# Ledger of designs, part 14: VHH binders against L-malyl-CoA/beta-methylmalyl-CoA lyase (citE1)

Target 1, 346 residues: L-malyl-CoA/beta-methylmalyl-CoA lyase (citE1), of Haloarcula marismortui (q5v463)
Amino acid sequence: MTRLCRTFQTAPAAIPNDNSAKFLVSGLTSKGFQAPDWLVPDIEDGTAPSMKDEAVDNIIEHIPDHADDFAGDILPRVEWAYDDANARERGIEQVTRLAEAVGEELDGFVFPKVGRLDDVRDAAGVIADAERDAGLPEGTLEMAIILETAPGRSDLREICQYATDSRLSGLVFGPVDYTAELGGRTLDGERPRWDGLLEALSNETSAADIVAIGGPFDQLFHERAGVTYYNAEGYADQVAYEATIGIDGSWSLHPKQTEQANRIHMPTVEEMERDLHKIESFNEAKREGTGAVVVDGQMVDEATYKNFANTVKTVRAIDETHPAQTEAYYDDDLLARARDVELIFG

## First folded at step 6 (VHH)

Design q16 (from p1c with K65E R100F Y109R; framework vhh_7pa5_2)
Fold by ESMFold2-Fast, scan of step 6:
Structure q16 (fold): chain B 346 residues (1-346), chain A 120 residues (1-120)
Amino acid sequence: as target 1 above (346 residues)
Amino acid sequence: QVQLVESGGGMVQPGGSLRLSCAASGFTFRKYAMSWVRRAPGKGPEWVSTISGSGGSTSYADSVEGRFTISRDNAKNTLYLQMNSLKPEDTALYYCATDFWSYFGSYDRWGQGTQVTVSS
């Protein structure tokens, strides 16, 4: 699984349209900043019951044609629920079919509506069984889960601790189902923000060194003078808040949201120039044996150096996966410096 | 076959109220988020409101927030939109849809829609 997850884009794997795979193929063929780090072909809540078999068929048909050209990771969201045996049975069949047919092209699976730790272990077992049946190497397929139930929230710490030595690589917040579990209400137009849950999610995933992804922002469009516009400001505010509290990435429902979140989760040109300058100045001073290094009034030692190095490492990770994005965002000279600079510490 | 049938539209004066209904069949209604989408004469489709499968979460377009209320009755497989303080700009054909159509901007529909006309 990629350690890079700025964006988690769900796309229904089948819709009632002449081209039922329209949004799946759109996601798989996305370019530039509209290419998500994680593409999630959706068999679960985004796909009508009558279309679920067609969704699986569409994934099997279209993934092999596009997986090699798609830079990010591909993780279908299958059916599952801790409290619904029928959903679990359908999810097992979906994982089994997909692993057998296209498991070599997939990076993992997303399981919704998980319960306590034992339910998460059961889901991991489904993937392990499917890998063995399909003849794939153990650990080929990762798992991400959606944190969207009261029992899942209760076991958050235990689930993240389990993740440290398992196929579980990411937790995604599902506010819609979670709000429903708690009987949450909209009063006077106020939406619950779940700030406390998001902080807890950030804390527990960071302690386990796995990916945390925020919830979807479903106010995609707004009306101005009778014309429908993309709601760029609302989504940007949510993504910025997620980044501020240490959430690694954002759920996107539309290519325009994917574009924004990919950009917001990148170091800015100003940040990269600043941190590269600090690194280059320190390296030059050490090479010349000039002693103590003070750059722009800041003492630079091993600890502060590592902080600047994190910016360069983040840009390098994005560049390795999405060179078109880094080349479009940074000037050629600045990007070349980030690629070539020697990191003495870190 | 999946089927959505909208009803409850009509003609009202500005400031009036209407309640729209959408009768759903052919799928497990309670498991899917549902949306209302409208198309005004000469304009493209615009998203109005979404409600989660359980009914615990709702969202609204800025233009209708505080005036419209989305709700559902999962026992009857029916989606509702209570529209208060109606304005001439609310005049449109209203459709119900699953959230995947509205979220991806396709705004396709299974039903014929129900016409709402607000005029003095």
Scores: ipSAE 0.000, ipTM 0.157, lowest interface PAE 14.0, mean pLDDT 84

Design q17 (from p1c with A33W K65E R100K Y109R; framework vhh_7pa5_2)
Fold by ESMFold2-Fast, scan of step 6:
Structure q17 (fold): chain B 346 residues (1-346), chain A 120 residues (1-120)
Amino acid sequence: as target 1 above (346 residues)
Amino acid sequence: QVQLVESGGGMVQPGGSLRLSCAASGFTFRKYWMSWVRRAPGKGPEWVSTISGSGGSTSYADSVEGRFTISRDNAKNTLYLQMNSLKPEDTALYYCATDKWSYFGSYDRWGQGTQVTVSS
């Protein structure tokens, strides 16, 4: 059962401002299409070194006031690195403090800069220890990891196999740290696309039935003639490409990016009409006792039917979490059909 | 054949109002998100506003929010843009476009445009 994660929004848990929790609270109180599926209060790279303790304090202070009204999942990104003992020590302390204080309101944790499979197991153990110490039931806190190191990439298959029977529920691509880890260069503004890695990520996470999330797009704004514009075209191109190769969701750095990615990762009205028609036609033919089914010139068997059913299941998952989004995106008749249709296979 | 035909543009003084219309044909209009996009002389396209298929969700560029209102009549296959408190910087060719997902980068079909000129 793959979890819903169209959007992975990092928000600095503390900023050097009179209201240091400004972006955290903004994320927690987001509405409509700007509400991410996963909100990631960021203690790691999004928060200045001097502010990390304040970031933990802000999460403890503000999450209890908002968690019940926030429809998505909340997973803080803690400090970690496979090759930095000090970062690991700080991450263990952060997980321990957060699980004890607000573990009932959290859905899990995000670990950056993971190494090979054993390092991922170590991170999972940190969460398990924190659950036990906080008196939480085993397995209540999930884990997502950022794929952004050479050893992590080397063990991608093994890590995803481990995920099938563990708290690991998602893998997120971190291109900036990964490029730096490899000693990659930016020449003439050329940035690597990592098409082969994204295909491998999609393949291995799909085999394990866990979430795959693409990397961030940090060119948030551009300006022309003194006017600042949100760079919607660049982000839309990246998100659309991710969706075409089977990546489940996208990393967002801003509410406008969250709005775009939430929409792009929803089945289109055309896809919904097509797949519902095929399911309904097959179901009717099945009730009439027709063995071989051809709908709109396409032979429909169990495997083909399950592909159509995936569209309906995706919409149902979004509808369960964010009914305002599905109601705004689909017409009443189409949404009612998606809610009510019987799925024979699936 | 998908066809989008914009109308309602013209010359108006600063502070004036105009109502743009877009007549759609060749597709199931009610199923599509629709956008207004403008292009000023010598500039690239700038997104103005988007509306969902049902009309239940709308979005606006910061520069026009509070002044422009997007609406649709699905029975007539027509999209509208009510423009109030017009400014010289609103001078542009205004396009109607189908929008698959986003409100600035995912336009699928475009009309020919209607010219809006705001001058004294």
Scores: ipSAE 0.000, ipTM 0.283, lowest interface PAE 13.4, mean pLDDT 86

Design q18 (from p1c with S57R K65E R100L Y109R; framework vhh_7pa5_2)
Fold by ESMFold2-Fast, scan of step 6:
Structure q18 (fold): chain B 346 residues (1-346), chain A 120 residues (1-120)
Amino acid sequence: as target 1 above (346 residues)
Amino acid sequence: QVQLVESGGGMVQPGGSLRLSCAASGFTFRKYAMSWVRRAPGKGPEWVSTISGSGGRTSYADSVEGRFTISRDNAKNTLYLQMNSLKPEDTALYYCATDLWSYFGSYDRWGQGTQVTVSS
């Protein structure tokens, strides 16, 4: 599994249709910018209660045919809840079945509605038990959790500290269930910003060096003058804000959202040119015996250099997984510079 | 579709002034930071200035600070760059940019730009 997660795309693993695996297969066979970094076959909230067994069966049937061609990571979202014993029992069965049948093709599991740290440890234990029973090497399957309960929010720091030496690799924000948990009300159609929570999520995951992912944007389409079309502006507003505060990726509900978020979470051509110029200028000055360089009014030293290096590292991570995307997005000269530049610090 | 259309360039003598405009459409303009970037003949792109979505924060390249002023009119979806005390070194093609750049192809990000020539 990789740290790269610009997009977390949930796809119902079974839908009430003649081809119940339609969206699962669509996600697994996605191309170009529509290919998510993390594909999440959804057994939980995205799949009807009557279809959860069929969802598991569909994952077992279709993952082996497509996993080798899918460049990103595959993490099914199983059933779970810190306060629902029946959901926990179903989740344990789902993890056990999936690990035994297709554990070698999967990268991990997503657990929703987690409670405090001990509940997160319990979820990790379920994966560990399933690995052992399936004969998989320890640590084969990683875990991401959805931060969407009051007890989970209360233990955010403790959970992220646990992540530093565990299978926990990412935290995803779930605003809908979180609002319901708090008893929040919708007044005049106003949506809470959650800026304090998102900043805390960014801080704690960054301290633990794990992935932080924003919440879903469910206004996929809107009407203007009687015409229905994709709500690109609304989703872009959310993803840009998430990127601004250091959130690594965004939750996607649709290939058009995946395409948009994959692009927004890539360093822009302008950022890349700016940061590469500063790195190259510093490297040249260092080679000539100068300790500090001023470029475009900014002093470049070891600390500021590491910030520019993060741009190059991000591009290299994307390039390693999705070279077709980087080649389509950056011009040939700029991409070659990003691939070849020496990073002295970071 | 998102569009950024630069205008207001031209020829001016050293010490003169020009005001560049960037007309934005297809996105919620007030929510995104906007920047000016220039490309001089035979050189790579150089960042010039940035303004926050609200207009409350601005920053400038050292080479233009004190001479250029970035501003925006969110009611008109327009970004401006007031350029004073122009120097021959300011000769370049000027482009506007947005935090939404990564959603659009190179065409939407760079546009055609507006040429500024400072001579004689």
Scores: ipSAE 0.000, ipTM 0.117, lowest interface PAE 18.6, mean pLDDT 84

Design q19 (from p1c with A33W K65E R100Y Y109R; framework vhh_7pa5_2)
Fold by ESMFold2-Fast, scan of step 6:
Structure q19 (fold): chain B 346 residues (1-346), chain A 120 residues (1-120)
Amino acid sequence: as target 1 above (346 residues)
Amino acid sequence: QVQLVESGGGMVQPGGSLRLSCAASGFTFRKYWMSWVRRAPGKGPEWVSTISGSGGSTSYADSVEGRFTISRDNAKNTLYLQMNSLKPEDTALYYCATDYWSYFGSYDRWGQGTQVTVSS
C-alpha cells in the first residue's frame, strides 16, 4: 500500500518578520482538515537566500515541541540541484545538521531539482550518510523528490523502479521550474498543460507503489464583486482532475487548499457505501464457494474486487493517521463497516 | 466560539423551491461577509453565493445566477439562500461560512451542512 499523502503542504521555515517561524509553527499546530498529511518545512525556494540558516535553526527549535502532536509526516525540503554544486553542498550540510539534531522526529527529506537516476541515488546516499553519522537506524528517513527537470523526466521510469527497493517514497510534480527549464511560454494567458507528464507520473509511481503528488496551484485568490476571495473553484478543479487520473495527493500552499484537497482525496459517503456493499456481497458469495457474483448488475470478481478494496484501504489509511477526520466525515455505522470488513483480495 | 448552524434542506422535485438558513453566533455577524458553498457527491466544494456585511453587495456563481437569492437578517444573526427553479444538478450538501476566503481569518468555519436533494 502506498504511504498516505493526500496533501503536500510547503511552509517557509523562515520569513523576514519578528516571528520568522510563523508559517512553520502554523503548519505544525494545524487542526482538523487543515492538517496536511505531509508538512514540508521549506528551506529551498520558499525561503529567501538570506534566511536559509535561520530556516534550519527554526526547524531544529520548533519541531521537537510539536512532532508528537502532529499526526502527519514531516519532511523538510532542503537545497539541491543536479547541475549546481554549491546548492548540493548546502543541501548536504542541511540534511546532516537536521538528521543529527531532530532526525528522530523527522520522517524524511524532500529534494528539489533532481537530475537522472544517479543524482537521485546521490541524494539517497546523503540521507544514508546522515543517518549513520547521527546513530539512526538505516532506513528511518525517507525521501521524496520533485520531478521538475528535463533529465529527471527522462529517467522517470528508472527512478520509480529504483524506488521499489529504496528510501524513495514519493514523487512531486514541479510545473513552474519544469516549464522554465523547457523554455515553455504562456501565450494569451494560456498556461502549459502537462497532461502527458501527469499520466506518466501516475503510471510509473503506481507501478512502483509510491506516492504521486500534483503541482501547486498558485492562483490563491480572485476578485468577485469587488472583493478578493479564496479561489476554491480553481483549486477544486485541479485536485479533482489529479484524483481522476490516479495522482494520490496535491501540493498545497495555504491551509484552505490543504482542507479542500484532504476532503476531495477522501472517498465520498456514496463511494464508500457502494464499494462496501459490493465487497460485503462478494465475501458472502465466496463463503458459498463462488468465484464471482453479480451485485447491482455488475460482475464482481478478483480484479473488480481489488478496485473496491482500494476505497476501503484509502479510508483505513486516513483513519489510522486522522481518526478525528474520518469520524467527522462518515457516519458511525459506515465507518465501523469500513474498519471491520474482511478484504479477501487486494 | 464561532458557531454556524445550517437548516432548511430537504427533498424537492425539479422546478421546486427551498429556503436555506444559517444561524450564526459567537461573532459580530453584521461586520462579516458571508458565503454559501456546496459539495455534490464525488466533487470538491463549489462556491454558490456571497453577501456583504450590510447586504448591499451580492455575487453568484454562473450556474445559479437568476435562480438563487442570498440575503441576511442582521437583527437575527441569520443568513438565507432562496433557491428557485431547482435542478437535479443542485443536489449537494450546502454550507455557510464566515469570510470563507480569508486565510488569516479565525472565522472561516463550516457547519455540518444541510442536504438538498432534487429528484423526480
Scores: ipSAE 0.000, ipTM 0.127, lowest interface PAE 14.1, mean pLDDT 85

Design q20 (from p1c with S57R K65E R100M D108Y; framework vhh_7pa5_2)
Fold by ESMFold2-Fast, scan of step 6:
Structure q20 (fold): chain B 346 residues (1-346), chain A 120 residues (1-120)
Amino acid sequence: as target 1 above (346 residues)
Amino acid sequence: QVQLVESGGGMVQPGGSLRLSCAASGFTFRKYAMSWVRRAPGKGPEWVSTISGSGGRTSYADSVEGRFTISRDNAKNTLYLQMNSLKPEDTALYYCATDMWSYFGSYYYWGQGTQVTVSS
């Protein structure tokens, strides 16, 4: 895993409001568990066609005022499509303008509706050209792509293999566009599950050591007996499933979703206590010169140790970016142990 | 928790008028900008108008500018849309929405909306 990304929060970069940058600024000034790991100012589908130029202007205006105080990464989603030359042309212009004006404050770009590997290479080339033209060091700007087309799904393995030596750092699942591309339908409110695709995404991104992010959960609210409720249970179920199959993070559309996903994707107190105990016991046995370790009746070897080490590594990554979140979630003693423990393997 | 209930729709002839209302509860209404969004059959949501929390600023889609007026009563936690000179193309399900959420596309999940049909 090259990057921390428990949450991928899209925020429309311009909305029809008195302050069109309202959601962009809200995302940039978010605090505690509502602060996403990746903030995605959205020029594409989250922003009305008539407001796309205003979206670019808002990013240029507001990013410099907030980037130093925003702990996560900032990656605007530009316009793109493998099968739409006009969208590609607008996306190139957007990347060029943003890299020139605020490229030092940005961490990368998100490209939607990518096609086969060659289209992904073209998108990476757009960023490389923009870096050169803006005078930024090569590799300053990363790329994430949204897996949401039939050609993109067909080349999933090839795209992830390309990621190993490229600026491509993450793949995000786009179920709405993918379903539309395939001619799929939502009948009686039942949305497609795509469990097989999510498993394939987890497999290929893990093999390439890049971030996998699940799709958005767009049923933000549900109504019961005339009262509208935030759909906390539905989102939690999706995020827990994503975590269970090895997806690194979740797409969030709302600060409440960001808060839930940030918490679900971090190790529980129970997991951390368990895994730290296993690591500490193994380390003690090695100091005493023993070749084998049995903790709570189970043999601990190098492979098992690496699983426990992943828990500590995840907490350390969160702690480096969001110390307020780790300090709020773990007690002082437990967090100190996670910070200080020696990792022999992993 | 958050509850938004739209009302005031109905059938009207071209050139007629309707006033929509939205009763809000479960949040501090005066702190948030409110919007009207509409969806015609088979189409995505189209933004219509926004009003600031204080009511001091308003904005409108080009298609309704000069014909529609958005207003609010913060004492009653109610949002209004006065629709004049209605056209057949104004036929849609109308929703009220708030800017407390980070994704505009979520608007169509709130309430049943209120149906406006403009026909002779």
Scores: ipSAE 0.000, ipTM 0.209, lowest interface PAE 12.9, mean pLDDT 85

Design q21 (from p1c with A33Y K65E R100I D108R; framework vhh_7pa5_2)
Fold by ESMFold2-Fast, scan of step 6:
Order: sequence, then C-alpha cells, then structure tokens
Structure q21 (fold): chain B 346 residues (1-346), chain A 120 residues (1-120)
Amino acid sequence: as target 1 above (346 residues)
Amino acid sequence: QVQLVESGGGMVQPGGSLRLSCAASGFTFRKYYMSWVRRAPGKGPEWVSTISGSGGSTSYADSVEGRFTISRDNAKNTLYLQMNSLKPEDTALYYCATDIWSYFGSYRYWGQGTQVTVSS
C-alpha cells in the first residue's frame, strides 16, 4: 500500500554544538505544516565520523520522549555503501543498536549508497536480523533506500519489483552522490538535470505502489542587497516539477522546506472541488442505474473515476496523519465531503 | 494586489519596548511565510525574523535572538514583532515582507515601513 510521504526531512542526529541533538529534537517537536511525513535522523552525511556514536546515542535518548507525539514516521539514515565494507559494518552496528533500544518507536531505516538488488536484499536482511535479535515482530521495521549509484540505477526495476513483497517501502533520489558516482561534472554552476531518471523512478515506484521521493535542494537561503532570504522560489520550482511527474514527495533539509513541500504536495482547493464534483455526480448517476455519465463535458467511467479518486485518497491519507493540516488548508464543507464521499472505484 | 501596512514604530529609550504590526491583504495570509526586515540609515536591508504560515516555526537574526518575538494572527491577517530590550543599533525603518509567488519571479513584497528610533 502507498505510504504517506510528502516530505522526507533529514536532520543531523549530532552536530558539533553544546546541544548536539538540537536539530533532531527540532524535527521531533515540529508542529503544523513544518511536521514532516518522514523524519530521518541522519547518522550518515550530516554527522562527522567522530560523532557517529553520539548520533546513535542522541536518537536513543530523544526518540522515546517524542515518538508518541510525532504524527509522522521516523526512519534513521544509517551508514551503508554497496562497495565499502567498513561503512556496511558501521551500518549493521547502528541498526542493531537502534532496533534493540528504540525499535518499538521507530518505523524503519534509510540505507544510502545501495548497489544492485542483492545489496538491497542484504540491507533488508540486516533489519530482519536486528528485529529478531531485539524480539520485535517480523516486518515491524520498514526500509527506504537512496537511489544514488550506477548499479542501483541499473537494477531500479528489479528493486521496485522486490518491493511489492518486502519491507522496502520507498526510493529516494540522491543526485549529488549519483553525479559523483558517474564522474559527472557541474560546469559553470549548472546543476545536473536528471529528468529522465526522475521519470523512470516515478514509473517503477508507481508500478510497485511504493513511495518515490526527489532529491535535496541545498540552496536554502540567498542574499540580496545585504538581506538573507529563504529561497522559496527555487525549492517551489523543484517540488512542483516532482509533483507534476508523479513523484510522491520531496527531500527537505529544513522546516521551511518541509512546510513548503507539504503544502505543494496537497491537492489544491480547486482540484479537490473539481474531483469531488466528478465523483459525486458519477455516484448519483450510478445509483440511478447509469454506468457512464458526462460531467462538465467529460465522460466519467471507471478509469477516469480512479484518477479523481486519487485526489480524495491523498487528502484522506494526509487527514489521517495530520488532521490539523487538512483543517487549516481546506474549508469545513470541502473537507467533510472528502471524508464522507463513497469511492466505488479505485 | 498584495498590500502590507506596517505600524507601531516610534521613539523609545534604550532598554524600552515596542510592538510592530503589519496588516496584510490581497493573498491567503495563513499559507505564506512572513518576515521582518529592517534598513538602518546608510545601510542595506537586514533580515530580522521569519515565521511560517502556521506560526509553528520561527527564526531570528543573532543580533535580536532572545530580545524580539515574531508572531501572527491568521484570523486578523496580521503579523507582529514584539521588540524588548531595545538598543541604539536597532534604530531602523522596519518592513513587513512575504514570500508570495509572483509573476516577476519575485516572492517578496514589503510596504512603506515603520520607523523605530532608539535614543537617549
């Protein structure tokens, strides 16, 4: 089943500061539209080698205090790489420690730098071993992976097919590591365009009914005339493109990006009103014994109905997890209709 | 059209307090980040504080952290800046700004500003 993930927010699990858990706790205590669907305490890229153990300790210390109040899912990003045995060994230890200490509060793990399908299976086995050793029920902990290597891209279809009957619930694009893996170059500040890869990612994850998440946008702020501004335009352009091609969610690096992506990945009031009208009109015609109906010049049959139903399903998924967000975004009547309408197809 | 009207400025002694207001219209206020930006005489604009659409997240320039509090009332379409322990260096024209997506590719609008003067 498709999981809710409009936002994949990485937060360094330890930073060089007197309060090393500052960003982790900020993520865990986020409210309103700044609450990510997936919070990813980051042991990998966001944490210095000397602080990896402190990152694990911070996750163990702080997650139990906040997990019950955090509406989204919590998936730490552990160390891993298909071609680095030392990284794999550290990742195994991190998963084992976290599953033992806080596995009941966690929803899964994120594995970076995965290789071909067999490497993905190895990562899944690490979680399975940790579940067994910790006494957790089999399948309690899910897995997301970052698509950021040549072998991972080569096996994209096989990996997504594996996801249909496994703990693998999401694929996240990692453009920086992928570009480096391929020996790609960023010339004259031009950010690499991976539009074809993103379309392939959308296609394969949609076929498997798992989450697809785009890559990070690291230009968080920009300066103009001595004033520092949040770079809302750049991030909005990326998130809108992702949504347009069927990517389910966006990687966010900061609560400001999380709020923006959460809003953009929600159906607009106009979309909701349009699609609800189509569904309600078809349902009425169906009750009167007609199998197909024309609404506002468009024929509505089972196939087109399912497209309108996707809008309602998305809103219901958000409402189930974050009722305060749907209440703030939609008027009372429109939200009540979305909650109550019968979906006879899809 | 987006309209932002700042008010609440004035003259105050060092250590005093002022509360600035910004009345917003022409957009769905609750959906957008709002910021306070200031411009001191002979200097460029300086970012002061930002608040998310829901009010759930706030951020501050290091120079005002612990002294200023940004808040909003979405029912009244109004942004606030509570300024405590004011210093002469806080003397500036204060602007209300928003990140509304615009046709020009610019998401920033600010009004006429409100003058804050901190002097003995």
Scores: ipSAE 0.000, ipTM 0.119, lowest interface PAE 19.6, mean pLDDT 85

Design q22 (from p1c with K65E T98K R100Y D108E; framework vhh_7pa5_2)
Fold by ESMFold2-Fast, scan of step 6:
Structure q22 (fold): chain B 346 residues (1-346), chain A 120 residues (1-120)
Amino acid sequence: as target 1 above (346 residues)
Amino acid sequence: QVQLVESGGGMVQPGGSLRLSCAASGFTFRKYAMSWVRRAPGKGPEWVSTISGSGGSTSYADSVEGRFTISRDNAKNTLYLQMNSLKPEDTALYYCAKDYWSYFGSYEYWGQGTQVTVSS
């Protein structure tokens, strides 16, 4: 089963504020549907060059105070680039320092601007070396990478095949850097859609059983007639499309986006009721010696059962991490059935 | 009601300078970090610079580091951006923003922006 990641929320690890860790701490103390599945303290593009050392210091200072109470996973985004040796050197230092100081509290690292498969292997090696140096068990720290370069796109399948037997657990789409790499243009405010790339990403990550995460939606707020309001419609449209094509989660830049993506990536009440009924009916028929059953005019056999089981498995994964979210979203009886039902296939 | 009024934009040649101002009202200005965020034609918002409430710390995007200077006058509730060695790629609508969240800029905008055009 693929790891839970409905939301990949970046938060700058240091800002030029009297409380420079303000947004890091905000992310770590988030509640309800605003709590991301993956919190990504950002040392890379979300943090100014002059603040990067302070970003590392803030992660070391604040993560131990909050990690036990934060339900999701914590994966800092370090500096990296396949074609920039200086960025790579800074990233190695950041991973080494963080693994030594707070590696027991972290779940992994995010590497941006990766190149071909060999560059991904190099990044994995950086984490392995840091684990060894810090005295952590091998495989303690996972890796996610951002797919945002031409060589990375060229090796997408090879990278995902490597993921099946490695620490690589997720791929995240970076449309801004990818568009720049290709020399793509934004004309009349129209954004490149990259729908074909997203379908390829969904296919390759699904084949490897790892997480696929869509790109950020940067139109956080609209101004209309002097009033600023959250752009809920634009983000919801993007996340719904991602879910439709099998993308597991969405990049969020703000707690309001995290709340929307967490909800949209959950099975609906209707889906849960439908799929649980079919599973329960099949289980009853199977106990009585029947290999297939028709429920409400639809055939349920081993293959179709596995599809319904995926709904239950998704809800169980969310429930294990965020019981407050499942309890708020589903009826008590429906949630109890999802928790208790026997899955005989899948 | 939070209100931010930007001014100081205009047309300049490459290598020129401009100073942007932002007049703030409706909140205790000295207690909040302030940012400049720009939106180039056909692009999303790009964070440019942030200054802490006290003015004690500042940060800048890589593309403007060493060329732009953010400052504030808490007695006048005014934020400034001194832009030197301007390049054609600095052409954008510049927004004064309260608070900071992501690399694209703050999560609150309270103004119409001021246009900066750098061309020969």
Scores: ipSAE 0.000, ipTM 0.243, lowest interface PAE 11.7, mean pLDDT 86

Design q24 (from p1c with A33Y K65E Y109R; framework vhh_7pa5_2)
Fold by ESMFold2-Fast, scan of step 6:
Structure q24 (fold): chain B 346 residues (1-346), chain A 120 residues (1-120)
Amino acid sequence: as target 1 above (346 residues)
Amino acid sequence: QVQLVESGGGMVQPGGSLRLSCAASGFTFRKYYMSWVRRAPGKGPEWVSTISGSGGSTSYADSVEGRFTISRDNAKNTLYLQMNSLKPEDTALYYCATDRWSYFGSYDRWGQGTQVTVSS
């Protein structure tokens, strides 16, 4: 039951174009590694103010046609702000309309610009009210929030503690709004890195057993020697850093970023072979009555075993949701071992 | 785009030595863990060694420990593998890769590899 979220892909639910639902439908019909774990039809900052009603209409029209074929979770980002009553009222209306029309196909909602813990509780109450009014089973719609305000950062620990007994399943970092909230500056074109905040986010979400998702990388393309390239290097740098500090997933603005982050957040063939070998060796030694073994110069006991088991658990979670991705990424023999190995400690 | 170009392979007799090089471009080399991975005939990829971005931490597979040394020159964006006391079982195509050898966007594969053959 742990939520899989290697990728959090926002897609504008309406754009000023003859096909206003173009990006929404593209996300819903994505294939292979371009299929995000979480698709986020965006009514908020990704959609122009004049298009927000059309965004809701597009979600209602298109989600029923595609939800059964979309393997990941679908969580629209509605309007909200802890300090803007008009945004809150529009968000309440959006959640109410979406829950009534397509709540059976949705997995939850994303709330931006949350304040302190009480504001997060208010947002959760909006979903609960919409579930009740739509006749949906209570607790079926999850909530993710974007950490992008000073009061939200101040209550980070309290918010994550609240998550253990609530519908709150994920926290997403919003660096652009957070920097603006703090009056931060972009000097010489460089945006600040919030490494200390990301470490804190990783710590508090891990303590609460919920997912942490990094911020967006909006430098999608760059030019080198007159040729336009997808900025794979910049995004890979960010995603690798996020994974290194225990952030579970990455924000994606484009199918190419989704494909890249999905792959980077998968254990490598090297990691799989290494960790499976250590698990298999320990299992054999345990059968012979040995409590600890040394494999490749490392002592393997119950504590270190659990770390290797996390690799297998991650692959199994991906395999359950996206078997085509695991089958394309791992050798048949290696994947079969990951599927079949007994996890003694877990 | 990301490019990894391996060189320095060849044919040697058992007990000989070779130094492999990997020229990296298209990414901030100093920030990434780098690995050497090999593929022997009829086998899947086998991890050989890893080095941290700063060069302060290294690790080795049991099969090569004490014989191989991984190093890097961040000023030249180059990764090295010094291979001593080579054995026939070291015969393989050797690749360099980041610690995540998966999709790189513009290039989602390791370099072409460099062949090492240890035989009499």
Scores: ipSAE 0.000, ipTM 0.109, lowest interface PAE 19.0, mean pLDDT 84

